# Designs tried in a protein design chat: VHH binders against EKC/KEOPS complex subunit cgi121 (cgi121). Part 94

Target 1, 174 residues: EKC/KEOPS complex subunit cgi121 (cgi121), of Schizosaccharomyces pombe (q9p7j3)
Amino acid sequence: MILPLFPETQVHVFVYENVSNCAAIHEQLISQNPIYDYAFLDAATILYKKQVYSAIIRALEDRRDEQMKTKTIHSEVILSLSPKTEISSAFRQFSMTKKSKNIVVVKIDSKLTEEEEFERLDKLVEGNRVEFSDEELQKLIDFKVLKKNYKLDPSTLENPLASILSSIALRGYS

## First folded at step 13 (VHH)

Design pf42 (from pf1 with S104V; framework vhh_7n9e_1)
Fold by ESMFold2-Fast, scan of step 13:
Structure pf42 (fold): chain B 174 residues (1-174), chain A 123 residues (1-123)
Amino acid sequence: as target 1 above (174 residues)
Amino acid sequence: DVQLVESGGGLVQAGGSLRLSCAASGFTFSAYAMYWGRQAPGKGREWVSGITWRGRSTLYASSVKGRFTISRDNAKNTLYLQMNNLKPEDTALYYCAAGLFPFVTDESDYDYWGQGTQVTVSS
């Protein structure tokens, strides 16, 4: 995807269901293996494409303005999904864990095409690729996790898009 | 209720300047990307400019780049468009719009719209 605000930045987002090797991927992330330089998100936390893209735009603005709070653009995307400023909380809320079953993977600044990144990721992730679409994300979301992460009440949970996007926009400014 | 109210339009000579304002109420202004669009008589709508939540990023249509400046004041819930070096071709109804997702030039993704303020540029 090309974002109009950042036309020189390549953005790829992938969704995998029924992933069997999350523990192995998690180990590689802890060891900071550069082959795994992606944002690995638990799909239980992601309901909309716009949720992911809003966090990406927030992170890219922070990188451009030299205001990143984390070491990499991918960790900044994870932070940017959170309504709170604390880095450790954001990672606990949104990152893939050893027990994750479905994941969303974000790649920024890829020199590879989307198809080439798919081929590369298919060697790292033991699961089934599905379309990055609101329909597919809705199948993988855990509404209890979403409610907790964004502090949603029952009325906002019926149509959470506005609350989620507002939380991402307002982090650190409310 | 949600309202977007534009002001500052009027009649101006070619080469002149105008500053448009859009006063927002009824929603959390700072959570929305803001946009200016325009519609000339008998023509379709044209996206003019957009600005992200804090004003840190802006984007312009090629027809106005270098002449128009979009800005916002979140403390006042107000969006601005500074228009310099106006041309007769800039004659249009100018309206503001709000969208939760930045950045879109497709109007179907806008959440709220104003009614517009008329700008007429004479040669």
Scores: ipSAE 0.755, ipTM 0.872, lowest interface PAE 1.0, mean pLDDT 91

Design pf43 (from pf1 with S104I; framework vhh_7n9e_1)
Fold by ESMFold2-Fast, scan of step 13:
Structure pf43 (fold): chain B 174 residues (1-174), chain A 123 residues (1-123)
Amino acid sequence: as target 1 above (174 residues)
Amino acid sequence: DVQLVESGGGLVQAGGSLRLSCAASGFTFSAYAMYWGRQAPGKGREWVSGITWRGRSTLYASSVKGRFTISRDNAKNTLYLQMNNLKPEDTALYYCAAGLFPFITDESDYDYWGQGTQVTVSS
């Protein structure tokens, strides 16, 4: 996807299913190993490509305006997915855990080409890469998790796109 | 009952200025990125400008950059386009649009559209 507001920003999004080494990846993230400088999301929380890109745009605006609340652009993407302003809540809601099985990985400002990021990330993640598409994301979503994270009621669960994107847009402003 | 209603168009001499308004109702205005587009007689639609949720980011078509300014007032549910140094080639129907996803230039992804307000620039 082209980001017209940030045309010089390199954005790559990867989706992995059946990941067997989430516990090992989680340990590297806790230790802040720079090799793992990505946003590692639990795919159970992501339903749409536009959900991820909306969070990225929010994070890039915050970085440009020197208003980031977290230390890295990747942490800011995770925060920006949440309808709440509390950083710890956002990480609990959206980050990969040691028990995750399917993940979405976001890389911003890569020094590598997309192909080189594929090669690098395939060495870190023991799983099957699938296309970053709404169709593939719909196979991995957990609607119970989605409902909890965005406070969806039964009427919005059947078409949650507007509620999700509104939550991302309105975070911190009501 | 979603509505986008444009106003402020009219006839103006080249080099003149106009300020367009778009009054929004029936949806949560502040959750939407907002856009101005235009359609000249006998031509397709073209994107003119866009603004993100809080007005922190704006983008302009190269043809209007430096002459037009987009802004929004979320308390009033209103989008604006200040048009300066108007040229005859700016003559078009100007319409506003709303999209939940910010800064798509593909109109098929816009959620709501206005009917437009006519701007005519004489030479």
Scores: ipSAE 0.721, ipTM 0.854, lowest interface PAE 1.1, mean pLDDT 90

Design pf44 (from pf1 with S104L; framework vhh_7n9e_1)
Fold by ESMFold2-Fast, scan of step 13:
Structure pf44 (fold): chain B 174 residues (1-174), chain A 123 residues (1-123)
Amino acid sequence: as target 1 above (174 residues)
Amino acid sequence: DVQLVESGGGLVQAGGSLRLSCAASGFTFSAYAMYWGRQAPGKGREWVSGITWRGRSTLYASSVKGRFTISRDNAKNTLYLQMNNLKPEDTALYYCAAGLFPFLTDESDYDYWGQGTQVTVSS
């Protein structure tokens, strides 16, 4: 995808369902293996494409302005999904875990094409790739997790998009 | 009760300047990306400029880049457009719009719209 605000920045987002090796991936992330330099998100926490892109835009603004709170652009994307500025909390809320079954993977600043990133990532992830679309994300979301992460009440459940996007926009300024 | 109210339009000679304001109420202004668009008589709508939540990023249509400056004041819930070196072809109704996602150049995705303020640039 090309973001109008950052047309120079390569952004790829991949969605995998039925992933069987999340524990192995998680161990590589803890060891900071550079081969796994991606944002690995639990798909149970992502409902909309705009949710992911809003977090990416926020992270890219913070990187450009030298205001990142984390060490990598990918960890900044994870932080930027959270309504709070607490790094540990954001990672617990949105990052994949050893028990995750479906994941969303974000790559920023790839020198590879989307097809080349897919081939590389497919060697790391043992699961089925599906389209990055609102329709596919809605099949993988856990609404109990979403409600908890964004503090959604019954009145916002019919259209949680506005609440989610405003939470991302307002992080650190409320 | 959401409202976007534009002001600051008027008649100005070519080469002149105008500053437009858009006063927002009824929603959390700082959660929204803000936009300026325009529509000349008998023409379709044209996107002019956009600005992200805190004003850290801006985007301009090629026709106005270098002449117009978009800015916002979240404490005052107000969006601005400073228009310099105005040309007769800038004559249009200028309206502001709000959207949760930055940036939307498709007007069908805007959440809120103003009714506009007329700018007329004479030769």
Scores: ipSAE 0.725, ipTM 0.856, lowest interface PAE 1.1, mean pLDDT 90

Design pf45 (from pf1 with S104Q; framework vhh_7n9e_1)
Fold by ESMFold2-Fast, scan of step 13:
Structure pf45 (fold): chain B 174 residues (1-174), chain A 123 residues (1-123)
Amino acid sequence: as target 1 above (174 residues)
Amino acid sequence: DVQLVESGGGLVQAGGSLRLSCAASGFTFSAYAMYWGRQAPGKGREWVSGITWRGRSTLYASSVKGRFTISRDNAKNTLYLQMNNLKPEDTALYYCAAGLFPFQTDESDYDYWGQGTQVTVSS
């Protein structure tokens, strides 16, 4: 995907369902294996494509302006999904865990084509690829998790898009 | 009620300058990316410029880049467009728009629209 604000930045987003090796992936992430330099998100936390892209735009602004709070652009994407400024809270809320079943994987600044990243990720992730679409994401979301992460009340839960995107936009400023 | 109210348009000679304002009310202004678009007589709508939530990033149509400057003041809920070195082909109704997702140069994802302010540039 090309983002008009960052036309030189390559962005790929992949979705996997029924992943059987999340514990193995998690161990590689903890050991900081460079082969796993991606943002691995729990799909239970992601409802919209625009949610992911908003976090990516915010992270890219922070990198451009030398204002990143985390070590990598991929960890900055995870932080940027959170309505809060606390790094540990953001990772606990949005990162995949050993118990995750469905994941969203973000790659920024790939030197590979989207097809090559698919081939690479298919070797790392033991699950079924599905389309990165609002329709597929809606099958994988956990609304209890979403409600807790974005502090949604009954009035906003019926159409949470505005609340989610507003939370990403306003983090650290209100 | 959501409102976007543009002002600052008028008649100006080629090479002149105008500053447009868009006053926003009824929504959380700082959560929205803001945009300027225009519609020339007998033409479709054309995207002009956009600005992210706090003004850290801006984007311009190639036809106005280097001549126009978009800015915002979140404390005043106001969007601005400084237009320099105006050309007759800049003649159009200028309107502001708000969208939660930055950036959409495609108007289909804008959430709110103003009615516009007329800019006429004589040669």
Scores: ipSAE 0.743, ipTM 0.864, lowest interface PAE 1.0, mean pLDDT 91

Design pf46 (from pf1 with T105S; framework vhh_7n9e_1)
Fold by ESMFold2-Fast, scan of step 13:
Parts: sequence; structure tokens; C-alpha cells
Structure pf46 (fold): chain B 174 residues (1-174), chain A 123 residues (1-123)
Amino acid sequence: as target 1 above (174 residues)
Amino acid sequence: DVQLVESGGGLVQAGGSLRLSCAASGFTFSAYAMYWGRQAPGKGREWVSGITWRGRSTLYASSVKGRFTISRDNAKNTLYLQMNNLKPEDTALYYCAAGLFPFSSDESDYDYWGQGTQVTVSS
């Protein structure tokens, strides 16, 4: 995907279900293996495509303005999903864990096509690729996790899009 | 409860300037990307400009880039469009819109719309 605000920035988002090697991937992320330079998110925390893209736009604004709080653009995307400013909380809330079963993977600044990135990731991730769509994400979400991360009440759980996007937009301002 | 009210339109000569305002109420203004669109007589709506939540990023249609400046004041819940070096082709009804997702030129992604303010540029 190309974002109109950042037309020179290549963005790819992939979704995998039934991933069997999350523990192995997590070890590679802790060791900072450059082959794994992606944002690996727990799909239990992601309900909408717009949720991911809003966090990406926040992260890209921070990078452009030299205001990133984390070391990489991919880590900044993870931070930007959180309604809170605390880095450790954001990573705990949204990052893939050893126990994750379904993941969302974001790549920014790829020099490869979406198809080429998929071929690379398919070698790293032992799972089934599904379409990056609201329909597929809604099958993988954990509403208890979503409610906790965005502090949703029962009335907003029926249509949480506005609350989620508002939380991303308002991080650090209210 | 939700309202977007445009003002500042009028009749100006080619080469002139106008400043449009859009007063927002009934929603958390700072959570929304804001947009200006326009509709010329007998034509469809076209996107003019957009601005992200805090005004850190802006985008312009090629036809207005370099002549128009979008800005916002979140403390006043107000969106602005400074229009310079106006051309007869800029004659249109100008409306503001609010969308939670930045950035989209698709009107289906807009959550709220104003009724518009008329701008007429004479040659």
C-alpha cells in the first residue's frame, strides 16, 4: 500500500493464522536479528485495517519530524497502536508473544513487492496466510484484550472503530 | 448535535484572496482528520485539501497546491483554508468534512459534513 501523506514509503501488511512457531520468531525478535525487522503484532489486538494504518501514519509523522520514541520505525508502529505514552505498556499490549497463535506483520520501507515480501515471510512464519481485511481480522480478534487495551465500555464494543481510532489519534494529548 | 459550519465565502476578483473557516461542535475535534472539498456548478464533488489530527501533515490537490493553505486550531475547534491567487476555475461551493481515518479523498470515509459556503471568482 502507498499512503497519500507518505507516497515514497512502501507499506505491506500481512496476516497469518494458526502460527505454530511464534516462540521461535519471538526469540529472533529478542536477539534483534535484522532478517526479522518487521512489526510483529498479536492479531488478538487488531480489529480493523484502519487501526493498523492509523498507527502507521502516527509513526511516520514521528519519524519525519524526528520525534520517534523507539529505535525503529517498526517499534514506533507498535507504540502508536497504544492509547498510552509508556513504551513498555504498548509492547506488552500489542506485540506478538511466544503464546500467540495469529499475527499481523507490518513492513515499512520494503524494497520488495508485496508478493516478494510474502515469499520471504512465508519462510519465516509457519502458518496460514489470510487476506488483510476487516472480515479476516474480526475472526482473530480477542474482544477481552481489545476492551482492556482501549478501555472500552459495553456500549462501544458493538461498534468500537471510533473509540479505537480516537485513542490512536489522541495518544499523548488526553 | 454534531455540526460543521462553514463561513468566509463570497465574491472576489481573479488574483484575490479569501479565508474560509469551519466551526466544529458536538464531537472531539482533535481526534479527526479534517478536509476541504468543493463542488463547482453542474459538477461532482472534488477533494481540495486535508490535515491530520494536530496539523503536522497536510495534503493538497494538484490544482490548488502552492495557492491554498489548510490549517486548524484545536483549541477553537476550527478548521481554516487560506485561498490565494484565486482563479475563475476555483468557483465552487466549499465544504468541510471530518473523518477519523487520515488520509482519504473518498467521501465514504468522511464521518461528518458541512453544508458549504459559496466562493465565486470573477474574471
Scores: ipSAE 0.753, ipTM 0.869, lowest interface PAE 1.0, mean pLDDT 91

Design pf47 (from pf1 with T105P; framework vhh_7n9e_1)
Fold by ESMFold2-Fast, scan of step 13:
Structure pf47 (fold): chain B 174 residues (1-174), chain A 123 residues (1-123)
Amino acid sequence: as target 1 above (174 residues)
Amino acid sequence: DVQLVESGGGLVQAGGSLRLSCAASGFTFSAYAMYWGRQAPGKGREWVSGITWRGRSTLYASSVKGRFTISRDNAKNTLYLQMNNLKPEDTALYYCAAGLFPFSPDESDYDYWGQGTQVTVSS
């Protein structure tokens, strides 16, 4: 996707289901292996494409304005998904864990095409690629996790999109 | 009840200036990206400018870049468009719009629309 506000920034988002090697990937992330410089999200936390892109736009504004709170643009994307400003809270809420089964992977500033990133990620992730679409995300979401992360009540569950996007937009401004 | 109410239009000579306002109510203004669009007589709608949640990012149509400035005041729930060096080609109904998802190329991502304020530029 090309974002009109950041037309020079390459953005790729990948979705994998039934991933069998999340523990191995997690170890590479902890060791800060540069090959794994992506935002690895637990798909249980992502319901909409717009949720991911809104967080990306927040992170890119923060990078442009020299206001990033984390070390990389990918960790800034993870922070930007959270309604709170605490980095550790955001990572606990949205990051892939050793126990994750389905993941969403974000790459910012790729020097590779989308096809080349697919080839690279297919070597790192032992799972099945699916389309980055609201339909596929709805199959992987855990609504109990979503409710907790965004503090949704029964009235907002009828249309969680507005609450989720508002939370991303308003983080740190309340 | 959600409302977007535009004001500040009127008649102006070519080379003149106008400042448009859009007063928002009934929703959390600061959670929405805001936009100005226009529709000239006998023509379709065209996008003019947009601004993100806190005004940190703005974007302009090439036809108005350098002449128009979009801004917002979240404390007042108000969007502005400062229009300088107006041309007869700028004659149009100017309307504001709000979208939760910022700068989508898809018009269906615009959640709310105003009715517009008329701007007429004479030579």
Scores: ipSAE 0.797, ipTM 0.896, lowest interface PAE 0.9, mean pLDDT 92

Design pf48 (from pf1 with T105L; framework vhh_7n9e_1)
Fold by ESMFold2-Fast, scan of step 13:
Structure pf48 (fold): chain B 174 residues (1-174), chain A 123 residues (1-123)
Amino acid sequence: as target 1 above (174 residues)
Amino acid sequence: DVQLVESGGGLVQAGGSLRLSCAASGFTFSAYAMYWGRQAPGKGREWVSGITWRGRSTLYASSVKGRFTISRDNAKNTLYLQMNNLKPEDTALYYCAAGLFPFSLDESDYDYWGQGTQVTVSS
């Protein structure tokens, strides 16, 4: 996808369900293997395409303005999903873990096409690819996790979009 | 109640300047990206400019880039459009809109709309 605000920045988002090798991927991320330079998110935390894109826009603004809080643009995307500025909390809340089953993978500044990234990721991720769509994300979300991460009350759980997007927008300002 | 109220329109000569304001109330202004659009008589809506949550990023339609400046004051819940070097083809109803999703060019993503303020530029 090309974002109108950042037309020179290539953005790809991939969704995998029933991933069997999350522990192996997690070890590669801990070792900072450059082949795994992606944002690996637990799909249990992502309900909307707009949630991911809003975090990407926040992260790209921070990179452009030299205000990133983390080492990489992919880590900054993970931080930007959180309603709080605490880095370790954001990674605990949104990052893939050894026990994750479904994941959302974000790639920024790829030198490859979307199709080439799919070929590459298929070698790294042992799972089933699904469309990056609100419909597919709604099948993978854990509403208990979502409620905890964004501090949603019962009245907002039925339609949490506004609460989620406003939390991303207001991070660091309220 | 949510309201977006535009002001500052009027009659101006070609080459002149005008500053539009959009006063927002009833929602958390700083959580929303803000936009200016326009509609000429008998025409569809045209996107003019957009600004992100804190004013750190702006985007302009090619027809107004370099002549118009969008800005916002979150403390005052107000959006602005400074229009310089106005042309007769800038004649339109100018309206503001608010969207939680930033920089969508799809108007279905705009959550709130103003009714607009008329700008008329004479040749």
Scores: ipSAE 0.709, ipTM 0.855, lowest interface PAE 1.2, mean pLDDT 91

Design pf49 (from pf1 with T105H; framework vhh_7n9e_1)
Fold by ESMFold2-Fast, scan of step 13:
Structure pf49 (fold): chain B 174 residues (1-174), chain A 123 residues (1-123)
Amino acid sequence: as target 1 above (174 residues)
Amino acid sequence: DVQLVESGGGLVQAGGSLRLSCAASGFTFSAYAMYWGRQAPGKGREWVSGITWRGRSTLYASSVKGRFTISRDNAKNTLYLQMNNLKPEDTALYYCAAGLFPFSHDESDYDYWGQGTQVTVSS
């Protein structure tokens, strides 16, 4: 995907359902295996494409301005999904775990085409690839997790998109 | 309750300058990307410029790049457009808009709209 604000930055987002090897992937992430240099998110936490893109835009602004709080652009995307500035909380809330079943994978600055990244990721992830769309994400979301992560109440649940995007925009400023 | 009110338009000679303002109320201004658009007589709406939540990123239509500067003051809930080296082709109704998702040229992603302020550039 090309973002108008960052036209020279390659951005790819992939969604996998029914992933059976999350424990193995998690182990590779802990060991910092460079083959796994992606942001691996728990799909239980992602409801909209715009949620992911807003976090990516925040992360890319922070990288451009030399204001990243984490060591990699991919970890900065994970932080940028959180309504708060605490790094450890963001990772616990949004990162995939050993027990995750569905994941969203973000790649920034790929040297590969989207099709080549699909081929590569399909070898690393033992699951069913689905379209990155609001429709598919809606099937994988856990609303209890979403409500907890963004502090949603009954009034904000009527328009969760607005609450989620404003939380991402206001992180560190409210 | 939600309002976007533009001001600063008027008649100006080619080569002149104008500064437009857009006063926002009724929503959390700093959570929104802000935009300037324009509509010339007999033409459709044209996107002019956009600015992200804190003013850290801006984007311009090629027709105005280098002549116009978008900025915002979140403490005052106000968006600005500094227009320099104005041309007769810049004659249009200028309006501001707010969108929660930054940098969409798709107007369906805009949540709030102003009614506009007229800018007329003569030779």
Scores: ipSAE 0.774, ipTM 0.884, lowest interface PAE 1.0, mean pLDDT 91

Design pf5 (from pf1 with S30H; framework vhh_7n9e_1)
Fold by ESMFold2-Fast, scan of step 13:
Structure pf5 (fold): chain B 174 residues (1-174), chain A 123 residues (1-123)
Amino acid sequence: as target 1 above (174 residues)
Amino acid sequence: DVQLVESGGGLVQAGGSLRLSCAASGFTFHAYAMYWGRQAPGKGREWVSGITWRGRSTLYASSVKGRFTISRDNAKNTLYLQMNNLKPEDTALYYCAAGLFPFSTDESDYDYWGQGTQVTVSS
């Protein structure tokens, strides 16, 4: 995907369901294996495409302005999903775990096409690829996790998009 | 109640300048990307410019780039458009819009709209 504000930045987002090797992937992330330089998110935390793109745009602004709080653009995307400024909290809230079953994978600055990244990721992820769409994401979300991460109450839960996007926009400013 | 109220339009000679304002109320202004669009008589709507949450990123239509400057003051809940070197073809109703998604030139992503302020540039 090309973002109008960052036309030179390649952005790819992939969704995998029924992933059987999350524990192995998690071990590679802890060991900082450069082959796994992606943002690996638990799909239980992602409801909308706009949620992911909002976090990406915020992370890209912070990178451009030399204001990133984390070491990589991919970790900055994970931080940017959180309504809170604490890095460790953001990772606990949104990162995949050993017990994750469905994941969302973000790649920034890929030198590969979307299809080439799929071929690469299919070798790393043992699961079924699905479309990155609101329809597919809604099948994988855990509303209990979503409520906790964004502090949603019953009044906002029927249409949480506004609360989620506001939380991403306002992190550190309200 | 959500309101976006534009002001600053008027009649100006070609080569002149105008500064438009859009006063926002009833929503959390700094959670929204803000936009200026325009519509000339008998023509469709044209996207003019956009600005992200805190003013750190801006984008312009090619027709106005270098002549117009978009800015915002989140403390005043106000969006601005400084219009320089105006041309007769800039004659249009100028309206502001707010979108919660951080940036889109697709107006279907806009949540709130103003009614507009008329700008007329004479030759």
Scores: ipSAE 0.799, ipTM 0.895, lowest interface PAE 0.9, mean pLDDT 92

Design pf50 (from pf1 with D106E; framework vhh_7n9e_1)
Fold by ESMFold2-Fast, scan of step 13:
Structure pf50 (fold): chain B 174 residues (1-174), chain A 123 residues (1-123)
Amino acid sequence: as target 1 above (174 residues)
Amino acid sequence: DVQLVESGGGLVQAGGSLRLSCAASGFTFSAYAMYWGRQAPGKGREWVSGITWRGRSTLYASSVKGRFTISRDNAKNTLYLQMNNLKPEDTALYYCAAGLFPFSTEESDYDYWGQGTQVTVSS
């Protein structure tokens, strides 16, 4: 995807379901293996494509302005999904865990084509690749997790898009 | 009740300047990316400029780049467009719009629209 504000930045987003090696991936992330330089998100936390892209735009603005709070652009994407500025809280809320079953993977500044990134990730992730679409994301979301992460009430839970995007926009501001 | 109310339009000679304002109410202004669009008589809507939540990023149509400046004041819930070196081709109804998702190319992603303020540039 090309973002009009960041036309030189390559952005790829991948979705995997029924992932059997989340514990192994988690260990590679803890050891900071550079082969795993991606944002690995628990799909239980992601409902819309716009949720992911809004967080990416926030993270890219912070990187451009030399205001990143985390060490990498990928960790900044994870932080940017959270309605709060606390880094540890954001990672607990949105990062994949050893117990995750479905994941969303974000790559910023890839030197590879989308097809080459697919081939690389298919070797790292033992799961089934599905389309990055609102339809597929809706099959993987956990509404209890979403409600807790964005503090949604019953009236907003029926159509939470506005609340989610507002939370991302207002992080660290109110 | 959500409202976007534009003001500052009028008649100006080519080479002149105008400053447009868009006053927002009824929604959390700072959660929305804001935009200026325009529609000339007999033409479709044309995107002019956009600005992200805090004013940190701006983007302009090629036709206005270097002449127009978009800005916002979140404390006043107000969007601005400073228009310099105006040309007859800039004659249009100028309207603001608010979108929760920034810089979508889809009109359906603009959540709120103003009614517009007329700008007429004589040659």
Scores: ipSAE 0.757, ipTM 0.871, lowest interface PAE 1.0, mean pLDDT 91

Design pf51 (from pf1 with D106S E107P; framework vhh_7n9e_1)
Fold by ESMFold2-Fast, scan of step 13:
Structure pf51 (fold): chain B 174 residues (1-174), chain A 123 residues (1-123)
Amino acid sequence: as target 1 above (174 residues)
Amino acid sequence: DVQLVESGGGLVQAGGSLRLSCAASGFTFSAYAMYWGRQAPGKGREWVSGITWRGRSTLYASSVKGRFTISRDNAKNTLYLQMNNLKPEDTALYYCAAGLFPFSTSPSDYDYWGQGTQVTVSS
């Protein structure tokens, strides 16, 4: 994807369902293996493409302005999904765990083509790749998790897009 | 009761300056990216400029880059467009718009629209 505000930044987002090796991936992330330099998100927490892209734009602004709170752009994307400024809270809320079944993977500043990233990531993730679309994300979301992460009430659960995007925009300023 | 109300348009001669304002109400202004667009007689709608939630990022159409400056004041719920070195081809109805998604140059992605303020630049 090309972002008008960051036209030189390569952004790729991948979605995998029925992943059987989340424990192995999680172990590689804890050991900070550079092969796994991606933002690995639990798909149970992601409902819209715009949710992911809003977090990416916040993270890219923070990197450009030398205001990142975390060590990598990928960890900054994870933080930027959270309505709160606490890093540990954001990772508990949005990162994949060893018990995750479906994942969303974000790559920023790839030195590989999109095709090469697909080939590489398909070898790391033992699951079925699906399209990054609102339709596919809606099949993988856990509304109980979404409600807790964004503090949604019953009225906002019917159409949560505005609440989610507002939470990302207002993080640290509400 | 969402409202976007533009002001500051008028008649100005080529080389002159105008400052447009857009007063927003009825929504959480600081959660929205804000935009200026324009429509000249006999032409389609053209995106002019955009600004993210807190003014940290701005983008301009190539036709206005270097001459126009977009800014916002979240405490006043107001968007601005400073227009310098105006040209006759800048003559258009200027409207502001708001979008929850933090940046798009496609008007179809915008959530709220103003009715516009007329800018006329004479030669």
Scores: ipSAE 0.799, ipTM 0.895, lowest interface PAE 0.9, mean pLDDT 92

